# Designs tried in a protein design chat: VHH binders against F-box protein At4g00755. Part 40

Target 1, 377 residues: F-box protein At4g00755, of Arabidopsis thaliana (Mouse-ear cress) (q8lg03)
Amino acid sequence: MDFVNNLDTDTSLSILSCLDDPSDIVRASAVSRSWRQFVVKYSLSKNLCLKLFHQLSNVDHIIETSNDRNGESSEAGSSSLMDTRLLEKEHRAFALLARGCMSSPIESCIADAIRASSTDNYPVESILNTLEKRDRIGRTPSYWSSTGQHKTTVPESLLYKLIGDLCLITEVSIHPFQAYFQRGHPIYSSHYVRFRLGHEKDNSPHYNNSQDKKGEPGKSSIESNYVWTYTSQEFSMAQENRLQSFQLPEPVLCIGGYLLVEFLGRVQTQEMDGQYYICVSHVKVEGRSLAKSFRVENVDDNGKFGLKVLSYNDPKKMEEMDAEAGQDMDAEAGQSQLRNLEQLLNLLHRHPLDVVDYVWPDESDDEYAESEDEAEP
Short names: E, the ipSAE of ESMFold2; O, the ipSAE of OpenDDE; V2, 0.75 times the mean of E and O plus 0.25 times the DockQ between their complexes.

## First folded at step 22 (VHH; framework vhh_7mjh_2)

Design J5 (from K3 with Y58R S99L; at its last look DockQ between E and O 0.27; V2 from the best seeds 0.00; counts 0 for: pae E 2.5 > 2)
Fold by ESMFold2, look of step 22:
Structure J5 (fold): chain B 377 residues (1-377), chain A 119 residues (1-119)
Amino acid sequence: as target 1 above (377 residues)
Amino acid sequence: EVQLVESGGGLVQPGGSLRLSCAASGFTVSDNWMSWVRQAPGKGLEWIGRIYSGGSTRYNPSLKSLVTISRDNSKNTLYLQMNSLRAEDTATYYCARELWNDDEAFDIWGQGTTVTVSS
C-alpha cells in the first residue's frame, strides 16, 4: 500500500512540495514506481529546483545528447504521449541537476582570467597573475595592479570565466598584494568587494581574450558586454596580507559562467606618485561545477536559454535505482515500503518552516529591498 | 584509465631545438589547467609553464623566452617547444594536470621524457 496512492492528490502534493532539498526528490522517487510516476507527473523535481534556484526559471527547453537511449526523436504522437515524454525529460534533467548541486565536490571554479578594468605596467601586472596562489614566481612578483587614481572613489574590477556554464558558487577568496619590495611593505587592498555572476550578451561586441591594456576602456565594455543576474552585497575587506574568504549568504547558481569581482574604495597610495592603487595577488572561487553534466546554450535577450545535458553518468545510477525500487513495489506492500515511508517522513521533518517561504519561486522581492542592493537577473 | 604520456625527448646539441609531446587519455586537456615541469639530475622540480582552459599561457619568468606551450585539442595533446637549448636544460620533462585549488597541487603526472643536451 503506497503512501501516495492512499492520500488525496492535493494532500500528497502539499506534503511532497515541503521537500526543500533538491536531492530529496531523488530519494522520494526511489520509494516505489507509483511514487516515481507521481514525482514525474507533477514536476516535483523541476519545481523544487526552481524554488531553490530561481535562475532556472529561465530554462526555455532541455536538449539531450544523441548518446542517450531516450534522446532519439519521435514522430508526432498523441498529446498525452508528448506531455509524458516532456515530463520525463524534465525529471531526468532536474534530478541530475539536483544531485549535482548537492553531491558534486567543492572545487576551484575559475577557468581563465579575461580582463581587468585597468592594468598598470601591462602585461607584467595583469589579471592573469591573480590565478597564481603565490605572490611571486622565483624572484618575479606575481600580482595584478590597477592604474593609479587621485580619488578614492574610483572602483576597479576583475573579470573571470568559470569552468562551466552552470556552477553553484559558494565562496570567493581574495588575497591583496603586499609590495614586499617597497619601503614600508604597503598593502594595496580596497575597503569593500562585491561579486557579480552572469553571462555574455548575445549581440555585444567582443574584445578578444588576448591582453589587458593600460587605459583600455575595459569597464565600459564589460558593462556593455555582460548581463549580471546576481550581485552580492558589499563585503568589508581587511588591509591584511592573507587570503580573505567571502562566503556567499546562500550558494548561487551561475548561468553562463562569468564572475566579476568589484573593488570599492581605494586605501593605499604609492609613495612615489601619491596615487591610490589596488593590487591583488590571488583570486579563488569555490563551488560545485556541473560542467561534466550540463551546458548552457543560446542565452537570448530575455535571459532564456537551453539546458543541454551532456552526460547522464550519475543518472545511470539514478535510473538503475529507480528501476530496482519500482520493481519491488509492484508487488504487495512489504518491509521496503515501510522503510521508504519512514525515510520520507524523516526527511519532511528537516525543514518544516521553509515550506511557507519557498512554495513558489519569486525573482526579486521589491518589498524586502529596503536595506539591500537590488540584484536583477 | 586516466594517464599522461610524454614523448619526444632525446639527445640534442647545444643551441638546438626540441618539441615534446604529452598525450592525454581518460580526460579532456582543454577542460583543465595543464603544466610542464622538469627535473634536472640531482635537482628539485622546476615549473616551466601552464596553459589554462581558455588557452592563456603563463611561464616561469626565467624560461619565458626559451619555451612555448601549445595544445591540439583534436588530438588531446600538449606540446612544449624548446629553443636555444643549453646543457643546463638537461632534465626529465613531465606534463601534469593542475588542481584548481589554493595549494596549486598536481593530481596526475606522466612518467616523463628525458632530454639530454650534449655535444
Scores: ipSAE 0.443, ipTM 0.766, lowest interface PAE 2.5, mean pLDDT 76
Fold by OpenDDE, look of step 22:
Structure J5 (fold): chain B 377 residues (1-377), chain A 119 residues (1-119)
Amino acid sequence: as target 1 above (377 residues)
Amino acid sequence: EVQLVESGGGLVQPGGSLRLSCAASGFTVSDNWMSWVRQAPGKGLEWIGRIYSGGSTRYNPSLKSLVTISRDNSKNTLYLQMNSLRAEDTATYYCARELWNDDEAFDIWGQGTTVTVSS
């Protein structure tokens, strides 16, 4: 039953606005020309995206790449035609965005480590170490360390760049570092962690190769150059040497592609100096990236931005094409070398060579045999 | 087609310098984590260092040679600059794309380029 043609506009809008799944709106738009026109005219895709992700309220305009302009004949169409074209563009963009938020693979979303609030021994104990899954590189410990503090209340933070300007973040995982080379093997965790998502204030495309030494502890408050559009609750962190996962209450669409991890409440003192430290071996961020489909442009002081569509291709198909483009290599010749590399990789995985069990030599109890000096009578 | 092609290997004198190149096709180097790995004759694979998608770099602290990893985005090419080369740096050098999600740390490898440090 084509209710869009048989019902009044308000009733039809009320019905279609009950669709909470973006895929259903896309399906609705595929039912008929009249349904599509209705979905486009009333911006149902946009409205649903705004309902799901309030951060999209700051979308000022949609930008499409010139390759998709092949259909826009430059005819100075009536104001009505321009409005229709704009609505069509919005529908395409927000439908793609909705699809991407639902269908893009869950992956690690950290592209790079930007800065720590402090670092004890730079560059040895830098934030870059937190990008390693392991707490060791060969024989060398791999962790970030804060500077020492006398007060437990002094927070620390780690700033990361995400893999896309638009990322749907679902979970953050943190691995507190255990100092296995220190007496008592202390774990330098915090009591709590909090997450912020946001963008840089001056989104001037600093194509400036200013080699601002990424990872250098800057004294400038990380907060001064970023706008945080989301702040999580405080999560309790255990003083344990394991990767601890913190599920966000809901998926959060990060606009601008920055994550701040805040560490609240210091737990562990270092024996040598009696100061409290926070040390982290690994940080993981999981979510869905829209980096293949979207870019954020021209973020203004009010947080309004242009949403640039890079491609309307299905991100999943792009990954499948990237994966299939890897499979159509001649299976025969590549299999032998890949087998050798797989064997080498399997040998690298099977031989954890660098588990040198530091068998700490058991301090053999040198039984000082007290030579009973026989006191001669 | 996704491919990595190393070049720039050869014979070098002790104390010499060498720059290796790794040209990528089918994917963008700047959007990925890229690593250099080497294998000396009769030894296992040794990780040299990584460049992150954001352009930061990390190196194996066990390396005695001075190494610098860089990239040219316009050429979609990764580089390994090596200075003060020693006989111990004799190896086949590989570039690889690093994956974040898979149990396998690396999914794409080059064919390698051989560096021989000899007087």
Scores: ipSAE 0.323, ipTM 0.731, lowest interface PAE 2.0, mean pLDDT 83
ESMFold2 (binder alone), look of step 22: mean pLDDT 85; pTM 0.856

Design J6 (from M1 with Y33W; at its last look DockQ between E and O 0.29; V2 from the best seeds 0.00; counts 0 for: pae E 3.6 > 2)
Fold by OpenDDE, look of step 22:
Structure J6 (fold): chain B 377 residues (1-377), chain A 119 residues (1-119)
Amino acid sequence: as target 1 above (377 residues)
Amino acid sequence: EVQLVESGGGLVQPGGSLRLSCAASGFTVSSNWMSWVRQAPGKGLEWIGRIYSGGSTRYNPSLKSLVTISRDNSKNTLYLQMNSLRAEDTATYYCARELWSDDEAFDIWGQGTTVTVSS
């Protein structure tokens, strides 16, 4: 039943505004020309995206790459035609955004580690260590360590760059480090963790001084150069040597591609100095990246930004096209390389690169049998 | 097609330097974590180092040779600079794309390039 043509505009809007899934709006726009025109005219895709992701309210304008400008002849079309073109562009962009938020693969969203609030032994105990899944590289422990504090209330933070300017974040995982080389094998966890998502402030001169050594603890509060658009609740962290997963209450669209992990409440003291430390072996961030489809441009002081559409291609189809373009080459050459890869994979699986089983020699309790020298009388 | 192709291997004298290249096709090097791995004759695989998508690098601390990993985004190419090469650095060198999957650390490998350090 084509209710869009048979009902008044307000009723039709009321009905279509009940759609809470962006994919349904896209489906609705595919029903007929009249439905599409209605969806576009009333910005239903945009409105739903804004409802789901309030951060998108700061989208000032949409930028499309020139290749998708099929022949928009520069004819000074009537104001009405310009408005229609703008609405069409908005619909395309927000429909793509919605699709990306739903269909993009769940992946690790960390591109790089930027800065720690403090580091005890730089660069050995750098934030870069938290990008490693393991708590060791060969024989060397791999972890970030804060500086020591006498007060448990001094927080610490780790700043990460995400893989895209737009990332839908669902979960953050943290592995507190256990100092297995210290007496008692202390676990340097925090009581709580909190997450912030946001963007860099534009007025920070991109000193493309590539010379700011990534991972150096800067004296400037990490907070001064970033705008946090989301702050999570405080999550309780266990004092356990395991990866602990913290699911966000809802998926959060990060605009600008920065994550701050805050550690609140120090738990463990180091025996040598009696100070409290926080140590982390690994940080994982899971979500969906829109990096293939979108870029954020010109974030102003008010947090308004341009949303640049890089491609309207389905990110999955891009991955599938990349996968299918691989299948048409000669099956015979592929089998030999696959066998070598399987052998390499089997070698990597059989010899995990880092499992040198250091058999710690069991300190055999040399029971010094005190030979009771029988002192003959 | 997704492919990695290593080049730049060869014979080098002890104390010499060598730069290996790894050209990628079908994907963007700068958007991925990339690693260098080597296999010496009769030995297992040894991880050399990684460059993250953000451009930071990490190296195996057990390496005796000075290594530097870099990339040229315009060429979609990964590099391994090796200095002060020793006989022990004789190996086949591989570049690989690293996945953040629990099951598979690397999904794409090059064919390797052989480096021989000999007087």
Scores: ipSAE 0.328, ipTM 0.728, lowest interface PAE 2.4, mean pLDDT 82
Fold by ESMFold2, look of step 22:
Structure J6 (fold): chain B 377 residues (1-377), chain A 119 residues (1-119)
Amino acid sequence: as target 1 above (377 residues)
Amino acid sequence: EVQLVESGGGLVQPGGSLRLSCAASGFTVSSNWMSWVRQAPGKGLEWIGRIYSGGSTRYNPSLKSLVTISRDNSKNTLYLQMNSLRAEDTATYYCARELWSDDEAFDIWGQGTTVTVSS
């Protein structure tokens, strides 16, 4: 063990001896450290995250920032020591991810608009207008418009970039545009809307900061440069001038940071040309962003990727705990781990605990069998 | 700790140009939606434009031909370029960070920089 830890233990025991029975406090500390080791050894944080978000099965490895170390981590002579370090690294990353998924604030997750499948009167009626809540700015209308179509079955889509590589998406909201300047004040909604979440294909450099591309028809209609890891059900849209919210059945972890909104079934013709249009004044996406903590790197052809941890600091949660609790020792790594474990247990409470119990007995026995038999490559 | 500081205001002749700067501290400009807003003497607030996290910009249509918003991420600084200035552009100019909500509220404001367009 670490000599620095022994010194802290001695001073802690001295302080606690002033308060009450030291053996009770020592037993509590030992149980807490044993509980942490149990969670790490059996990958409980990782397994919970995988149960909730199957997309995380594509995490190939954990990457920490370059402030980490000069070397000597590879000098471990024992396979058991290397395995322990890898399990602790995974635990830290997945515990942070689980905490972020439970406690990060709900916020709008759209960073920018990328492209529409078509745009009438480009660029005046472009997708960028959908990021504005209002349907007019001054005297100028604010909305995206498709091109006109003779058939009601021609779909339209809007592509957005999210604020981070990992966002837990809960709700998408769409405001159809009502043409208040046309006779009858028609609403150019669609019959249905559908949402897709995913990432860019690895045939392009990891660069997605762009001005709006021209929304010319046909340029985006032949193939998609995106992989959609989630596709929602079709939601019925009302032909009403209001923000319509579509809560996803369960929160969806978007890895790679892209949203596609698809509009299915044209409803309203424009009087002057008799063609069907779809017009939208606002699109909003709500969820929990993990952008300050994580980035996705090196997505390969099989969808495997590295999960890079940018920061283990969660200042929003630590500030809440500090303001709420006062004298608590939240800066100490042990107390932060206990709070992460409590959040993990709260997640398990929402789901039947029989899966957790099964993971404990079976994975424990497997590790004994492996250590008796063979080492992994 | 979070702060926005505008600079670059002053006296400008009609038809002239001016670039305003907004230095941010305590947060990253490129991770937020940022806006410029102005207030002429005796008038209400007028939204000028916004730059989104990804770099796209949107402008008040009445001002679109006169203004350009940009940023320099290495300096954590937002800019407002104004051209063909008129006397009616005399105002205090603010930069602001937007909350991503239905209200479209701004949670952090600068103290403002005054632009006077006068012959």
Scores: ipSAE 0.338, ipTM 0.722, lowest interface PAE 3.6, mean pLDDT 73
ESMFold2 (binder alone), look of step 22: mean pLDDT 85; pTM 0.852

## First folded at step 23 (VHH; framework vhh_7mjh_2)

Design L1 (from J1 with N60D; at its last look DockQ between E and O 0.52; V2 from the best seeds 0.00; counts 0 for: pae E 3.0 > 2)
Fold by OpenDDE, look of step 23:
Structure L1 (fold): chain B 377 residues (1-377), chain A 119 residues (1-119)
Amino acid sequence: as target 1 above (377 residues)
Amino acid sequence: EVQLVESGGGLVQPGGSLRLSCAASGFTVSSNWMSWVRQAPGKGLEWIGRIYSGGSTRYDPSLKSLVTISRDNSKNTLYLQMNSLRAEDTATYYCARELWGDDEAFDSWGQGTTVTVSS
């Protein structure tokens, strides 16, 4: 029964607005020409995406690359035709976005480490160490360390760049570092962790006129250059030497491709100085990247941005086409590469954790031999 | 098809410098984590260093002073600059693309280029 043609518009909208899966809207648009026209006319794909991902409300316009302009003759059509073309473009873009959010593979979403709020021994204890899964490279410990603090309430943060301007983040994992080279093998965790997702502020000269809003006491200078569009709840972190996974309550669409990891409440003191540190061996971010399909352009002062569609091709089909094109070459070369990969993996796994006792050079107790001046009688 | 082709290897004297190149096809170097690894004769694979997609670099601490990893995005090429080469740096050098996954470190690498450091 074609209810779109038989029901009033409001009733049809009410029915179709009950769809909570973007793929169902796409399927609805495939039912008939009338259904497609209805879905497009009322921006159902856009509206559902906005409902799922409120950050998309800042999409100002959609940019398509010239190659996807199949045959739209530049004829200055009537205002009505232009409006229809815009709605079609919106439908295509938001349908692709929805598909990407649902079907893109779950992968690591960190492209790079940008900055830590503090670092104790730079560059040895740099944030870059958190990109390694291992807590050591060869014989060298691999971790980030904050500076020491007397107060447990001083937060720390790690800033990461994501692999795309649009990433659907589902989970963040943190591995507190255990200082196995210190007496008692302390674990420098925090009580809580919190996550922020957002974008870099446009350095356009117009931001210079915002008066010194005295940044909230404790926002590191790093946070001032970013706009955070999402802030998670505080998650409890265990004082344990393991990768701890923190699942976001809902998948969050990051626009602009930055993640801030905030560490709240210091737990462990270093014996030598009695100060509290936070140390992390690894950070992982899991989600779905839309980097193959979308870019963010021209983020304005209000957080409005252009959504650029790079391709309407299914990223999976591009990977499958690339995989099929590779199958015709000789099976023998692939086995040699796999063996070498296994050897590489085994080499990376086989370095036993020889706990090299970092023999801290014993501060030679200069026994000041107090020369007992024998008082002559 | 994903391909990596190393070049620039050869004979070099102790104390010399060499720049290796890795031309990539089928993917964008700047969008991936890329590593250099080497294998000396009769030894296992040794990780040299990495360039992240964001452009930051990390090295094995034992090699940090001797190597620099860079890339040219316009050429889709990865580089390894090596300075003050020693006989112990004699190896086949490979460029590799790193996987984002937990279990596999590398998904693709080249055939390698051989560097021989000899007087």
Scores: ipSAE 0.356, ipTM 0.746, lowest interface PAE 2.0, mean pLDDT 83
Fold by ESMFold2, look of step 23:
Structure L1 (fold): chain B 377 residues (1-377), chain A 119 residues (1-119)
Amino acid sequence: as target 1 above (377 residues)
Amino acid sequence: EVQLVESGGGLVQPGGSLRLSCAASGFTVSSNWMSWVRQAPGKGLEWIGRIYSGGSTRYDPSLKSLVTISRDNSKNTLYLQMNSLRAEDTATYYCARELWGDDEAFDSWGQGTTVTVSS
């Protein structure tokens, strides 16, 4: 039965406005031409997106290259025809966005590591090491280290690029590094972590500081070159050698594709120099990427931007993808993949005989690269 | 359907160079972390290196000066350049897509391509 045809407009709006799930809006728009026209006319998909993610109020316009053709007819003054085409375009874009934010798979969203606020023994102990799950590769430790500080209040930060311009972030995980090669096996965590999501100012290489590492300002320069549209509360971090997961209170839509991890409050000194360090072996961020469907264009000084739609999935293919998401994995294929995963895990963990026994090395012996230069047959 | 197809293996003399290719289908290599792994006859698997989505690379420290990982996004293809090859580099070479989740495991593998370094 077509409920829109049998109800007045106010009642239909009240019923349809109760739909909070993108799947329900898609189902309502498929009930009849009347329901779809109603969803489009009253911008129900757009309103759902704005209800879920306030950052989308900064979308200024929708860009569809295949649908931006103008007509040859010059019958000016018909704003109703242009209005309906605009509403259809917005409906398609926001319905796709809502679906992606609610049903796209959770995945790791870091594309690359960009810079740290400081790095001891650069480049050996650089931010890139935090993308590796393990705290060593062969005999070489894998972690990022700040420089040493005498004050506990000097913060540190790690900056990452996400896999797309539009990512819905749900969780960030941090693994502090335990220096298994130092006396007492200290753990160089921080008291707190805080996360920021945002975009680069101007988003142009010409505005980046061209000076080398020596001339780069610290954390203040990062703040001046980026706009953070989300800043989390401070999360307490334990001085424990484990991956620590920090669930954001609500999923956050990151526009522009940058994550900053801030470490607040130094905890652990190094015995040899008495200075405080922060060391991290792994950083992971999880969320839903919309990179295949959307790009962000022309972020202006007010934070407004164009939302470019790269592709619409075929509705039939989208239905097939949803149905297949509920299918069980084939048992024999799953068993063979599990065997491969187990074998590779053994390789990545390396046999314990490859673990180097270390005693408290001095600062000149902090790098394992010198041990790899020995020419012994 | 996710598929990875390695090619470019063969017989090479010690000191020679070889470039392996890995053609991918069913996913985009530049949106994933990709690795090269090898297995010498009768030995376990050995991780060679990784290329991240943003293009940065990381290698096993013992192989870092001998190998280079690159990709061609227009061909959706991953490459492994190997130089100064030695007999101990004889192995079957695999490309793999990394599972970024809770551990560094691979959810897709190629069939491998065999490199033999022999006088």
Scores: ipSAE 0.380, ipTM 0.719, lowest interface PAE 3.0, mean pLDDT 75
ESMFold2 (binder alone), look of step 23: mean pLDDT 83; pTM 0.832

